# Designs tried in a protein design chat: VH-VL binders against o27280. Part 479

Target 1, 266 residues: o27280
Amino acid sequence: MDSMNVPEVLEIKRIVEESESVKTFIFSWDFRREVRPGQFVMVWDFRDEKPMSVSLIDPVRSEIGISIRRVGEFTDRVHGLSEGDLLGIRGPYGRGFELMGRDILLVGGGIGMAPLAALADEATARGMRVDALVAARTADELLFLDRLEAAGVNISTCTDDGSCGFKGFAHERLLTLEENHDMAAVCGPEPMMFQVMRILDERDVPAQLSLERYMKCAVGICGQCCLDDTGFRVCAEGPVFWSQELSRVREFGRYRRDPAGRRVPW
Short names: E, the ipSAE of ESMFold2; O, the ipSAE of OpenDDE; V2, 0.75 times the mean of E and O plus 0.25 times the DockQ between their complexes.

## First folded at step 21 (VH-VL)

Design Ch1 (framework fv_marstacimab; at its last look DockQ between E and O 0.88; V2 from the best seeds 0.85)
Fold by ESMFold2, look of step 21:
Structure Ch1 (fold): chain C 266 residues (1-266), chain A 118 residues (1-118), chain B 112 residues (1-112)
Amino acid sequence: as target 1 above (266 residues)
Amino acid sequence: EVQLLESGGGLVQPGGSLRLSCAASGFTFRDYAMSWVRQAPGKGLEWVSAITGRGGVTYYADSVKGRFTISRDNSKNTLYLQMNSLRAEDTAVYYCARKSNYGAFDYWGQGTMVTVSS
Amino acid sequence: QSVLTQPPSVSGAPGQRVTISCTGSSSNIGWGYSVHWYQQLPGTAPKLLIYYNTNRPSGVPDRFSGSKSGTSASLAITGLQAEDEADYYCQSYDYSLSSYKVFGGGTKLTVL
């Protein structure tokens, strides 16, 4: 590890199966090291290190939760772990969400609901009204519905196949929702976030969006997480950005860059 | 039926102040962002200010920032525009307008005339 | 000096087709922001005519239509009638402006 920070090796305290492909790994956490919704950690399995969003922040139980979707070799290995097994955790890193006003709209796609679930807990604890639009390809992939309900969140769902809620994309469902909000928080596939951001801009709803880019250092020195037009480093200036910051970035929602810096489509 | 009714316009000298009101009916007022849009005599439409449905966030055109204050009272279904330090170029018909979920101004009031003349 | 450029005037005879252009740039219409159109009859408030590029509110005849391509939008009026004589404004959003919200300069339609 050639980094400013060294991973802390932590024991998996509990595992929650959120779906067939998503598990939440819970660790004891010393909250003298503060964690904010929208920040991320680097998870080290003693072979590779990947960024993961914090989905649970529980000071009462002194616990932090990290939700991980099985998508490849690293996440397959982590999903094979059991209670008592060890992982390295480095962080937290990045700028989290800021809450403002009296109400908030959450718009999440797939695993993007993870940081928004943490934000929902904080928003409801502050007495804000929280509405959530939870999107997935199918009903089986909708995440955190019971947890959001228990927190007092008003939920709308949409699925690409129509198996639950509105049939269609999140931005299509958003256009059918009348209520205006003081702010929004958005996380999910970048093409979805671009469409949602445009609509929120037009509705006078200030929005914060959480982006994902390729990361190595997580502390802003390697440049692998940069956005084309602004030079913003997602790990340092983000991952949470205001919509006005992202509106000036031509790559947002249009393409991404691989580790070699080449443009590839979303 | 959605209705918006502006009031409070009139003649005022440069440097003076005026408060506009817009009474809303026929819809759940607190669910919609609202704007003021003005039109100088013989000229086009110019957006002036906006406020979110719950009133937590406000926006202003550069030409009025620091001089105008938008507010709303959702218990009275009323939108306000406090205009201070008025200038001759603020002379216009002022419309209140509702922002739809599609981002259009879907309903407009009849407008109220503000004349700033020395 | 609006960033959305409309011709100052257009004219047509009854029954003809006219179009009104709304020319923008990559920071507004070209970014993907929607375009709306308003009709303002003499001495009256503006009225929403077309929203979200192509949609007609209830009560707007289908001889009014909107389109968007590239960095520009267009309002078409077929079967022109005397009562269509009005000012027409396009409206969109531009992320490069501090105000964000922008109206075109307006087009006066004269029915001959």
Scores: ipSAE 0.805, ipTM 0.924, lowest interface PAE 0.9, mean pLDDT 90
Fold by OpenDDE, look of step 21:
Structure Ch1 (fold): chain C 266 residues (1-266), chain A 118 residues (1-118), chain B 112 residues (1-112)
Amino acid sequence: as target 1 above (266 residues)
Amino acid sequence: EVQLLESGGGLVQPGGSLRLSCAASGFTFRDYAMSWVRQAPGKGLEWVSAITGRGGVTYYADSVKGRFTISRDNSKNTLYLQMNSLRAEDTAVYYCARKSNYGAFDYWGQGTMVTVSS
Amino acid sequence: QSVLTQPPSVSGAPGQRVTISCTGSSSNIGWGYSVHWYQQLPGTAPKLLIYYNTNRPSGVPDRFSGSKSGTSASLAITGLQAEDEADYYCQSYDYSLSSYKVFGGGTKLTVL
């Protein structure tokens, strides 16, 4: 079944524990259905449905991976699943990352590293030089370090508490990096992305950023993920945006909409 | 000791072409985005073009887009600006400038004068 | 007309304090982009004077200071000296100009 709006029930092939709060669920995937880093799928646990980024794209093994952070009731249920259990997956949806140039900088925070990890694999496979700034609150929350290293990615870490790498925020670490890349991809907490984007813009580094919003339909119909002023639908025009696009989004880095459509601060 | 030295300026007729060069030294050239900034006589500063450190991405002001080409040879630590279809309004001192990690132009060359006149 | 607006000229006597304003908009300074300042002495290339709103490069005296608020920035010079006579430019980034760097129109500072 290759419908845009019908979940395919898939068996969890393997579960990778990335951290205490993050698991990657591996599924067999028919790659006749193309998937790009930065795209997302809707994960259905037969009760609720949530958008999740694809963190692994492995055409050799015919597998995809979806990394999920435990943050609420839905993810609690999903994290309770075992190998062999079933989930509904529909998608992929949205606009993924584009690669350009020879040297790429990845800046990720927390679970934001999920789509960037997939992008890293593609970039390195293409022979690009990949530098990654991996940020988290603590060392224990740094994601995909071994995977990135194995792929040949040059890693710089940043933690709020200084437990690993640079002590501080990603944008602060970025200011200390003495290198100019051809392109950057950014994903993480929106306040982080806002600061990082500003720095990259000022450095003449074109940047793509993956935005996270409440999504319901994933097909650009319901409008729940519509961004103020621009009318951008994160599920359709995004979730990956160029910095020039996001610069026009008033709410970017400032506030978001809750499920009821009300403004809430970050 | 960072140094930037522009060359290639001169007098050219409208419609003509010039190629500017900027020789860089004292730093790892490929790690820095570079820009050309020009200043018409008695006027202010105008950004012209930029190129990323690895040379993969270029930017142009609307006033020069389609006519100017920025490039770099990192093996020679040299920045270039190919200027075609030159106009009188292109008359200016052209500076090469290094973009710092903080987004400022932290080092400037002394500039090379380009005069477009019939 | 420059995207960033500066007074065309300011003047002060030696030892005085002068301020040069740089007025932008919501698409540049007001958006959150940094402001930098450059000093251009007569017949010379511009020199970075203030970067990232408030920071001084090495060699720049502490009598030079930068500030940023809302959609505007300001360069303050205390203890004005004769050698401060120059053109001063603010610079920022404006997302509405397709990655163009924006300079103010420049301010000529005369030391009386």
Scores: ipSAE 0.863, ipTM 0.927, lowest interface PAE 0.6, mean pLDDT 95
ESMFold2 (binder alone), look of step 21: mean pLDDT 92; pTM 0.941

Design Ch10 (framework fv_marstacimab; at its last read DockQ between E and O 0.85; V2 from the best seeds 0.88)
Fold by OpenDDE, last read:
Structure Ch10 (fold): chain C 266 residues (1-266), chain A 118 residues (1-118), chain B 112 residues (1-112)
Amino acid sequence: as target 1 above (266 residues)
Amino acid sequence: EVQLLESGGGLVQPGGSLRLSCAASGFTFRDYAMSWVRQAPGKGLEWVSAITGRGGVTYYADSVKGRFTISRDNSKNTLYLQMNSLRAEDTAVYYCARKSNYGAFDYWGQGTMVTVSS
Amino acid sequence: QSVLTQPPSVSGAPGQRVTISCTGSSSNIGWGYSVHWYQQLPGTAPKLLIYYNTNRPSGVPDRFSGSKSGTSASLAITGLQAEDEADYYCQSYDYSLTSSKVFGGGTKLTVL
C-alpha cells in the first residue's frame, strides 16, 4: 500500500472556532503530498476514523485545515481536543474541484462551505472572480464569512429565518440572481444541492457538487459509499461530481445509505 | 429595454454555409447564456444550440452537431451561429433567445429565415 | 416525436376555459426541472407566457396560469378571448439527452 494510506500522527497546531458547533483544526503539512480543494482526509482519533473535507490549504505556511462540525460521538471527542494534541491523518483522497473560466459561483450550506472555502482561496489566487452564496439556518451558523471576505470573495448570505441576508433557502436566493458564472461549485445539504443543481442546469451553468456519504475504506474497495445504479464510489470517483454525472444517480437528493446500508430519506 | 436582432439569413444551396448574427442590447450580455432556436415552416420549435455567458461551454442538438458552431463576442454584444454543410431540413426561421435566471427564454429576436434549396 | 407531448390542437368559445397539457417523463418534468410556456401569435416570434411552472411575466394577463404535477404540466386559459388564438409551446430540461433543452410539439388554440 502507498504511504498515503498509512495514517500520519500529526499535532494540532491551531484550533479556530468557526461557530458554536464548528471548529477548524490546523496541521503542519508537507506539500510534497499534493492536496486539492474538494478532496478529503480520513481523521483518526485512535478510536474511530471519519472522512473530513480539507477546508484550508496554505502552501506558504505549510498548513492544512480540517473543519469539523460537532454531530456525534467521534466529533464530540475531537472537539474536546486542544492545541498540541494528536490526531491521525491519512490521505488526501478523492477527486477535487476543477476550476474553469474567469469567475466562479460558490453555493454552500452549513459545513458544506468547508471545501468551498479552500476552493475560494485557490480560485482567488489564480486571479478569478469569486462569488459565494453562503447559506445557513441562522446567522450564527454562517461559516467562513470573515475568511472569505479577506480573500476578496463577494459574499451573498441567506438564512432560513432571515437573521442575515436573504430570508429563505439557497436555491431561492439563487433564482433572484440574474448573473451567471463560468462555473459553479456546490456543497451542503443534499436537498439544497439538488435544488441548486437543477437551477444551474436550466441556466446552462456547468456545476460541480460535492457529495457526502458514509465511508469506510476511502480507497474504493469496501463499496460502502457506492451510489445506486451508477456504481460510483464517492471516495474514488468523487466526492466531487459534475452535474451531468449526478443526474444519473437515482438516489441523489432523494435518499442515502446509512452505515447498515439501509435507505434513509434526507 | 432588452432587444435581440437576428441577421444573416438567406437562400443557400445544399452543402453551403451561412453565418447568423444576433445583436443584443439593453442588458449585460456576458451575464446571460444565449441560445438559437429554429422553426421549420409550419412546424414547432426546436432548440439548436446554446452557449454560456462567458462562452466557455457550448451545447448542440444532435441534428446539428459537427456542422454548426455557436460563438459569441461579448465585446460586441453579438451572438453567432456558423452553419456549415447545410441540408434541406435546416430550412427554418432561426431565433436567438436569452436564457433568464429562471431558465426560460425570456426574450426572443424577430428571427431570420434560412432557406436551403437547390 | 417531441420529448414533451402536447395535444396538436384545442378549441374553445370566447369566455370559456381551456387547458393545454404537457406530458414529460422522469428525466425532465418528473425529475423536477421547471416548465415554461410560450405563446406564438401568427407570424410573430414566440413570447414567454409562463416561467418556472406558475409565474407570469409582466404584461401577461392573470387569465393565464400554469401548473405542474408529477411528469406533466398544464397551461390554463380562462375567459378565452379572440386574441388568444395562437400556438402554445411548453419547454423544459432533460438530463438524459444531449439536446437538453426540450420543447413540446406545440398546440394550436382556436377561438371559435
Scores: ipSAE 0.914, ipTM 0.952, lowest interface PAE 0.5, mean pLDDT 95
Fold by ESMFold2, last read:
Structure Ch10 (fold): chain C 266 residues (1-266), chain A 118 residues (1-118), chain B 112 residues (1-112)
Amino acid sequence: as target 1 above (266 residues)
Amino acid sequence: EVQLLESGGGLVQPGGSLRLSCAASGFTFRDYAMSWVRQAPGKGLEWVSAITGRGGVTYYADSVKGRFTISRDNSKNTLYLQMNSLRAEDTAVYYCARKSNYGAFDYWGQGTMVTVSS
Amino acid sequence: QSVLTQPPSVSGAPGQRVTISCTGSSSNIGWGYSVHWYQQLPGTAPKLLIYYNTNRPSGVPDRFSGSKSGTSASLAITGLQAEDEADYYCQSYDYSLTSSKVFGGGTKLTVL
């Protein structure tokens, strides 16, 4: 009955600066602990612990990469670390993406491209055709473009300010893309995911979307990651959900909850 | 010019089978989801089945699930509907329809009539 | 019964304005899904008339317009002409149904 995991303390092997605000931290990893795209790990800096998505899964080199955007106190501290410094990692946790069919559309906003980059590697390795719509507020925040191109992914970009690619929101760009796909995977700001999900539903494209919620235990015990009305725990039944599961969730895309459980608009 | 041309309709007895075809031209067929939509005589439109552009995923209305099979051959630009265990209530004009990026059925064939009667 | 409710018929004289309603629910139009409209002339296949709530395909006159509000949508036809006599269907998506691509029951427009 082991309900508590102890983080494994790992050395930061390499740091890749993906943008001014996003770094990828690379660790050695024993892949007898399988990691699937869309799963997450809890990263512990010896003071606090936060869920982070895996952006690189490399069993050949025995490495994982975790991409972290600087957004607050915890991530500021982690961004201040150097190669050789230590972090605690427990996991992986959650339900990852499932691949199906012959082609896939990835729709990523900002740091949401991180788990999708890992998925793109798996999809191309399986011989799937991969298209990606990569969105950000501005050109300098577009993530993983060179990596995706090198993997053979067909990329469309959009930026809110029009500095690169389509000027506008991801769902607006999506409406101008004619190609249908066997499936889609979506990760990014929840309002973006809501609009993208609506379009994909209407196109007959089955979609999986990765949610972010406040997490404490990561194994489904504490209830802090629960979704309204369904009782789904993002850390146990998610973070990746099918669109049909999310369509029944009243809060999705409409509001969120802060750490105190209060409803907060997006 | 986008064209959709259905064929294969006809008279069939209850419990029988029929295969409908829809020949597509004037667009890149594999890039579009396709549907069958039917209309019983004097009645409204009813969605029947859909298939993704590359053919990896299919959908069926409850009324036909387990009896009908949608498929496509992208090398021949052709959509199919295999209809088994036909019932009188399956009597309808069957339309081949293309799904747009906005989720609308933007192009329709002229339809092929299926009559299930003894 | 139809998931989207339309009046069975409407009528108007040439030159008049008519409106055809399409009433849905919180699991379709009210959830935020788009509404599309089709015109079916007697003895012919349906033709896309309005898509994505308000957009007109090329070749559709601007006297046809669509709108959506709350759980309902509306097709307006101004300057009625004899050739507008047809059946009109709305269509949307309903996440709560396995048969998720839903049509209204249709409205027969008669030009007097």
Scores: ipSAE 0.855, ipTM 0.948, lowest interface PAE 0.7, mean pLDDT 91
ESMFold2, look of step 21: ipSAE 0.828; ipTM 0.938
ESMFold2 (binder alone), look of step 21: mean pLDDT 91; pTM 0.932
OpenDDE, look of step 21: ipSAE 0.863; ipTM 0.922
ESMFold2, look of step 22: ipSAE 0.830; ipTM 0.938
ESMFold2 (binder alone), look of step 22: mean pLDDT 91; pTM 0.935
OpenDDE, look of step 22: ipSAE 0.863; ipTM 0.923
ESMFold2, fold request of step 23: ipSAE 0.834, 0.816, 0.852; ipTM 0.942, 0.933, 0.947
ESMFold2 (binder alone), fold request of step 23: mean pLDDT 91, 91, 91; pTM 0.935, 0.933, 0.924
OpenDDE, fold request of step 23: ipSAE 0.904, 0.907, 0.898; ipTM 0.945, 0.947, 0.940
ESMFold2, last read: ipSAE 0.828, 0.839; ipTM 0.937, 0.941
ESMFold2 (binder alone), last read: mean pLDDT 91, 91, 91; pTM 0.933, 0.930, 0.933
OpenDDE, last read: ipSAE 0.908, 0.910; ipTM 0.948, 0.949

Design Ch11 (framework fv_marstacimab; at its last look DockQ between E and O 0.01; V2 from the best seeds 0.00; counts 0 for: pae O 12.1 > 2, placed apart)
Fold by ESMFold2, look of step 21:
Structure Ch11 (fold): chain C 266 residues (1-266), chain A 118 residues (1-118), chain B 112 residues (1-112)
Amino acid sequence: as target 1 above (266 residues)
Amino acid sequence: EVQLLESGGGLVQPGGSLRLSCAASGFTFRDYAMSWVRQAPGKGLEWVSAITGRGGVTYYADSVKGRFTISRDNSKNTLYLQMNSLRAEDTAVYYCARKSNYGAFDYWGQGTMVTVSS
Amino acid sequence: QSVLTQPPSVSGAPGQRVTISCTGSSSNIGWGYSVHWYQQLPGTAPKLLIYYNTNRPSGVPDRFSGSKSGTSASLAITGLQAEDEADYYCQSYDYSPSSSKVFGGGTKLTVL
C-alpha cells in the first residue's frame, strides 16, 4: 500500500495568521511518514489540488504546518476555512535540504521563508549557527520573524519599500553581509534566487535552492514540473537543487511556466 | 589593518612535499573564505584552492586536486597549504588571498616562492 | 589558455586614455558573474583595483574605471601616468566544474 499517492483527509487543528496574505494550517501528523525540510505536500480542497510548503515539522507534538499564500481561487477557498474543517493531504514528496558544516545562511523571499523556517528548526537543533536574511516587499509581509528569533536564529531583514530593515532587494542586502558560511539555503522568487545564487557562488558558499514549479502528479510521472535543458523533474529530483545543478539551466531565473508548460515572463 | 603573511616556501625536488602557512591579522579570520593563488615566473595568476570561513568546505583546481590540501586553524588565524607530489609545473610564487563579500580577492600577501627542480 | 581573454599588451602616452578588454563566455561573464580587476606593479603582489564590475576600493583614483557588457568587461585608464606601468588582470567566476575562479591572461601596460 502506498499512502503517499492517496490524499489523507485531515482536520485543521490550528490556523496561524502569519500576515494579511499568509496563513499556516497545522495538522496532526503521524511521523512514521517522514518529513524533511524542503519537501512539499499536495493540498486537496475536494475540488482542486496544489503543492504547498511545509513550514513546521514538530515530531514532539506530532504536528506539521503548511503555509499558504492567498493568490487565487484555490488559495482563497482554503483561506476561508476554519479550525475543524477538513483538507486532503498527499505526501510528503521531493528531495529536501541537506545540512552540512558548522553554519548556514538562509535567504528567503516572501513565502519562500516557509521551508527555510522548518530548516532553521532542524539546523538549530543540530547545534549549527544559523543566520537568516528575510526579505519581502513590505514589513507587513516579513514572515516567521518571531519564530526564528525564538529559535536563536540571527536575523537580517530587507524590504523593497524600506519599511523594515534594509531598503532594497535580498541580493543587495546580501552584498553588505561580510560573513562567509559553510552552506546556504535559498527559497523565494526565481529572479531573487538567481541573483543570490551567483553571489554565493562567487563567495565559495555551496548553496541549495528550492524551486517552485507547476505540479500535477507529484511523483515524477507526468513531466509537468520539468526544467528546461536538464529534464529534471522538480517533484522527483528536486524541489531542492544544488546551485551547480541549476547553473546550466537556461530557464532558471529568466522565465516561468504556465499550467500548459508554456514560457511566460516573470 | 588587514595583513596576510605567507611562509614555508623553498627549493624542493620533484615528488617532494612542502607545507605553506599564511598568518592573518587585522580582521575576524573565521568570517572569510580564503584562497591560495599562484604565479609561475613570468606568467599570469592561477587560482589553486579555497576554503570556507569555518572550514567546512574546500575547493581545488584540477591541476592540484589530489596532491594539495588546504586547511585552516581559526584559533591561530592561520591558513595552510599542504603540497605533496610536487612537480616542476608547481614552481611559482604562492599568494594567500582573502575573499570579500563581493567575490573579489581584496587582500593579498606578498607571496612565498616555491621552486621544484632537479 | 585563459578562460578570460585579455590583449597581451597595450600602450599609451602620458595623459592619454587606454582600455584593456576582458572577453569571457556564457559560463562566466555572460552568466552574470562579476568582474574584478587587479593591478600588479613590477616585483609586487597583485592589488585589487576594481571590484564587482565598477567599484573602486578606497585609495584607487577615479581615472580607473570598469564596465561590463554581454560576455565582456573593460578597464579604462584616463590621464595615463608613468606609475600605471604594470600588469593588469581581470577575474571572474566560471560555473564549469574544472575551475571556478578564473583570471585573464594578463595585460602588460606600457607608458610610452
Scores: ipSAE 0.792, ipTM 0.921, lowest interface PAE 1.0, mean pLDDT 89
Fold by OpenDDE, look of step 21:
Order: C-alpha cells, then sequence, then structure tokens
Structure Ch11 (fold): chain C 266 residues (1-266), chain A 118 residues (1-118), chain B 112 residues (1-112)
C-alpha cells in the first residue's frame, strides 16, 4: 500500500544552522519509503502545515534533511524547536529531478539550493561531474557551500552585492561561463529561473526547474497550485518541470497567484 | 538486541508515590522517543506519557497530568516515571516502549506492576 | 472511551480468515495518520504486529495483513492458528497539539 499520504511524527535528530535564516532539520528515515531530490514534504508543527523541499537524502545514515527558511509565523515556530523535538512529516510528494548525462549544472538561488544540494549528492554518488552556481543576495545567505565542496562539487558563487564571488545575478554569471553541460537543474526565485532557462535554451542545454507555488493539499486536488493555461499542478505534475513544459506556462517568471487566487507580480 | 527492563513497581497506598525505571540496551537510547503505556487488570492499553530522545519535550495523558513526571537519563540509558498522588485507578502494569519513526511502539518491556490500594 | 473503536471480540476456527476492524475519525486515521497493530498473548507484553498500515516486522508471518481506508483500518488473519488467540490493539495518532498516541479498546480473538 502506498504510504505517500501518511503523516508521521518524527523526532528532530539534528539541527544544522545553514545561515542566519535557514536551518536544516535532520530526521531518521526508512528508505523503503522512497524519496528523490526535488520532491517535497508537508511539515506539520501540530498547528499548521507547509510544504518543504528535501535537502538531504542519506541512505547510509538513514537520514533525510529538510531545510527551512525563517519567513513567517510557521517557520518562526519551527525555528524555535530543538533537537529531540517532534514534527509531523507527510509525503514525499511531487515529481523530483531526473539525472542524465555525465556533466550537470546546478543553478540555485537562496533556499532554492535546498533541493539542489540533495541532487548534488546523488549526482556525485553516481560519478557525475557537478558544477554548481550558487547565488544569494549576500555572502551570508549563500547556502551549503561547505557541504557541496565536500561532495566534490565545483562551486561558483555570485551575490547581488558582490560580497562573495561574482557581483550580480545568477543569469549574469552564467553568461560568463562558456562550458555547456549535459543537463541543468535550477531552483530559486522565479525571475532568476526564467532568465537562466532562457540562456540554457539558447545553449541547447536540457534544463529542469523547480517551481514554488502556494500548496494546500499537496495531492493535486485543491487546485491552489495550478498553473494558468496548462492546468499543471505544481504539487502533482511538479514541482520539477522541464524547460519545454514551462515554456507553455505563460505565468512563469511573470506572475503568481496568492492564497486568495489573485495575480501578484514577482 | 534491543532490551527494555522496567522496575520500581509495587504496592502503595492512595496518595503515595512511586518511581518507575526502565533500563534500555541494544540501541542508541538518545535517538529514540520513549513512552510509558499502562494496562489495568483485564483492561486495554492506555498511553500514559512520552518523552523525546533528548528529553526536550514531554507529553502526558490527561489522566496523569500534574501527577506524573516522565524523564530520562541518556548517560544511563534509563527512562523514569515519577508517580505522585497515586489513585486506585492508577493500578496497572506499566510498560516502557520505544517509539519508531512511524509512531509505532516497536519494542516493549515486560512491564512492572503498580498496585494502589488502602 | 477510546478514540479508536474495535470490536470487543472476534472468533474463528483454525484455517479460517478473521478480520478485526479499527474505526477512527477525521482527526486520526481519516486525517492520514498511520495505523499500527499489536498482538498481546496472554500474560505477555504487547508485540508490534503491523506498522505503518501494511508493513510486517521481521518474524511476523505473512498471514497477518493490515489495510487502511477512509477513517478505518483492518487487520486480517488468514489461516487462523491456535497460537493466534490473543488480544489485538490498533494504535494511531490523533490530531491535537498534545500529539496523543491513541490505542483502540482491543479485540479478544478466540480460536474455536
Amino acid sequence: as target 1 above (266 residues)
Amino acid sequence: EVQLLESGGGLVQPGGSLRLSCAASGFTFRDYAMSWVRQAPGKGLEWVSAITGRGGVTYYADSVKGRFTISRDNSKNTLYLQMNSLRAEDTAVYYCARKSNYGAFDYWGQGTMVTVSS
Amino acid sequence: QSVLTQPPSVSGAPGQRVTISCTGSSSNIGWGYSVHWYQQLPGTAPKLLIYYNTNRPSGVPDRFSGSKSGTSASLAITGLQAEDEADYYCQSYDYSPSSSKVFGGGTKLTVL
């Protein structure tokens, strides 16, 4: 029987402070329950529930990690938790990343690096060459650098303020890189992803992009995460999409819908 | 091999106190939440209390709140249940049980009998 | 009064199939929490029989099976044997801030 829809109360095994605003919560995991990079889980703090990407998948230690950025009341509460405390985990859900080829490019912005970090681990374990372009507003917001380095990932950083690496945006840094890869995985602010996708398309590099939308049910029923024109549900058909799929999505990189269903600009 | 061994049960008068212990072995004790579950004679199982692996959070059934205190010493691989203001309805076999990731109690002790009687 | 309801007793002859129901609500099984089952032989501590709705721990025969649908779960025992005579309990979580673990009232299985 499929166990995907069953929330489980798990104990926080470890907490890793990734940055001032991001923590990774580590849980013991039974890997008979498959999870892939790019998939998300619903995290329940016994008051509210929010979708979160899996950032660590470690079959050796039988652990998973969920990286959470402090952005509101729910995440404030979660960030107040300690090792040994409990959270409800439901999932995993959604379509994860596919790996193909020998060389992969990861392009991540902010918390978008969470699923990409997990993908990096899988890719390196498979013997792939992994290049990662890690972007953030400032140096202090760059995520998973030590972890990626330890995994053998070739890292390039860029920051909006130039405090670390290339001064500018991820797509600008990408333009300075001439090498092509067999495939790319992208996750971050949607405007960033939109620009990165355009560059990759021009270079004929197959790309997968992970979208973020308001999710309520996580099972493709409520329609809250439905993309305009296509009918794609981010929680069911995504969150990972191929660039060809997103090319059909008019709203991509342009606007999103808020919890009330209203169009809001990026 | 995972082992749980309860102790500290006995006869006590109403209003009295007892402290139960559960000695754990065969696993990394601190990595697992633990619970006390009791069973009155001829009755079903009743969850009593739980504590997270590192002791950060404790939970109690309404029937024992304010009277019972669960604690653990991870350096000694021991779970405790301090029972105060005991009542006749607290009479039961008390089991210590390990919580799995899925919320199931995957290992149980053999239990210790607590009898509250005048 | 248990949040999860089980029949007080069930019976069957050797070789038969018996089913034990566990009825919950939208706040536990129906919410999506997993159901676990325990076997308690007379005079012994409970033993985990089924976990996470359908999974069997090592050592549990495949004649024991679990299922879940809607707000209810079920334990099925095929090829009933004399040694299966025991009390059976379902267990889940209830949707509350206390994260209470809830047991069913238990079912006494008699092998005729």
Scores: ipSAE 0.006, ipTM 0.476, lowest interface PAE 12.1, mean pLDDT 91
ESMFold2 (binder alone), look of step 21: mean pLDDT 90; pTM 0.929

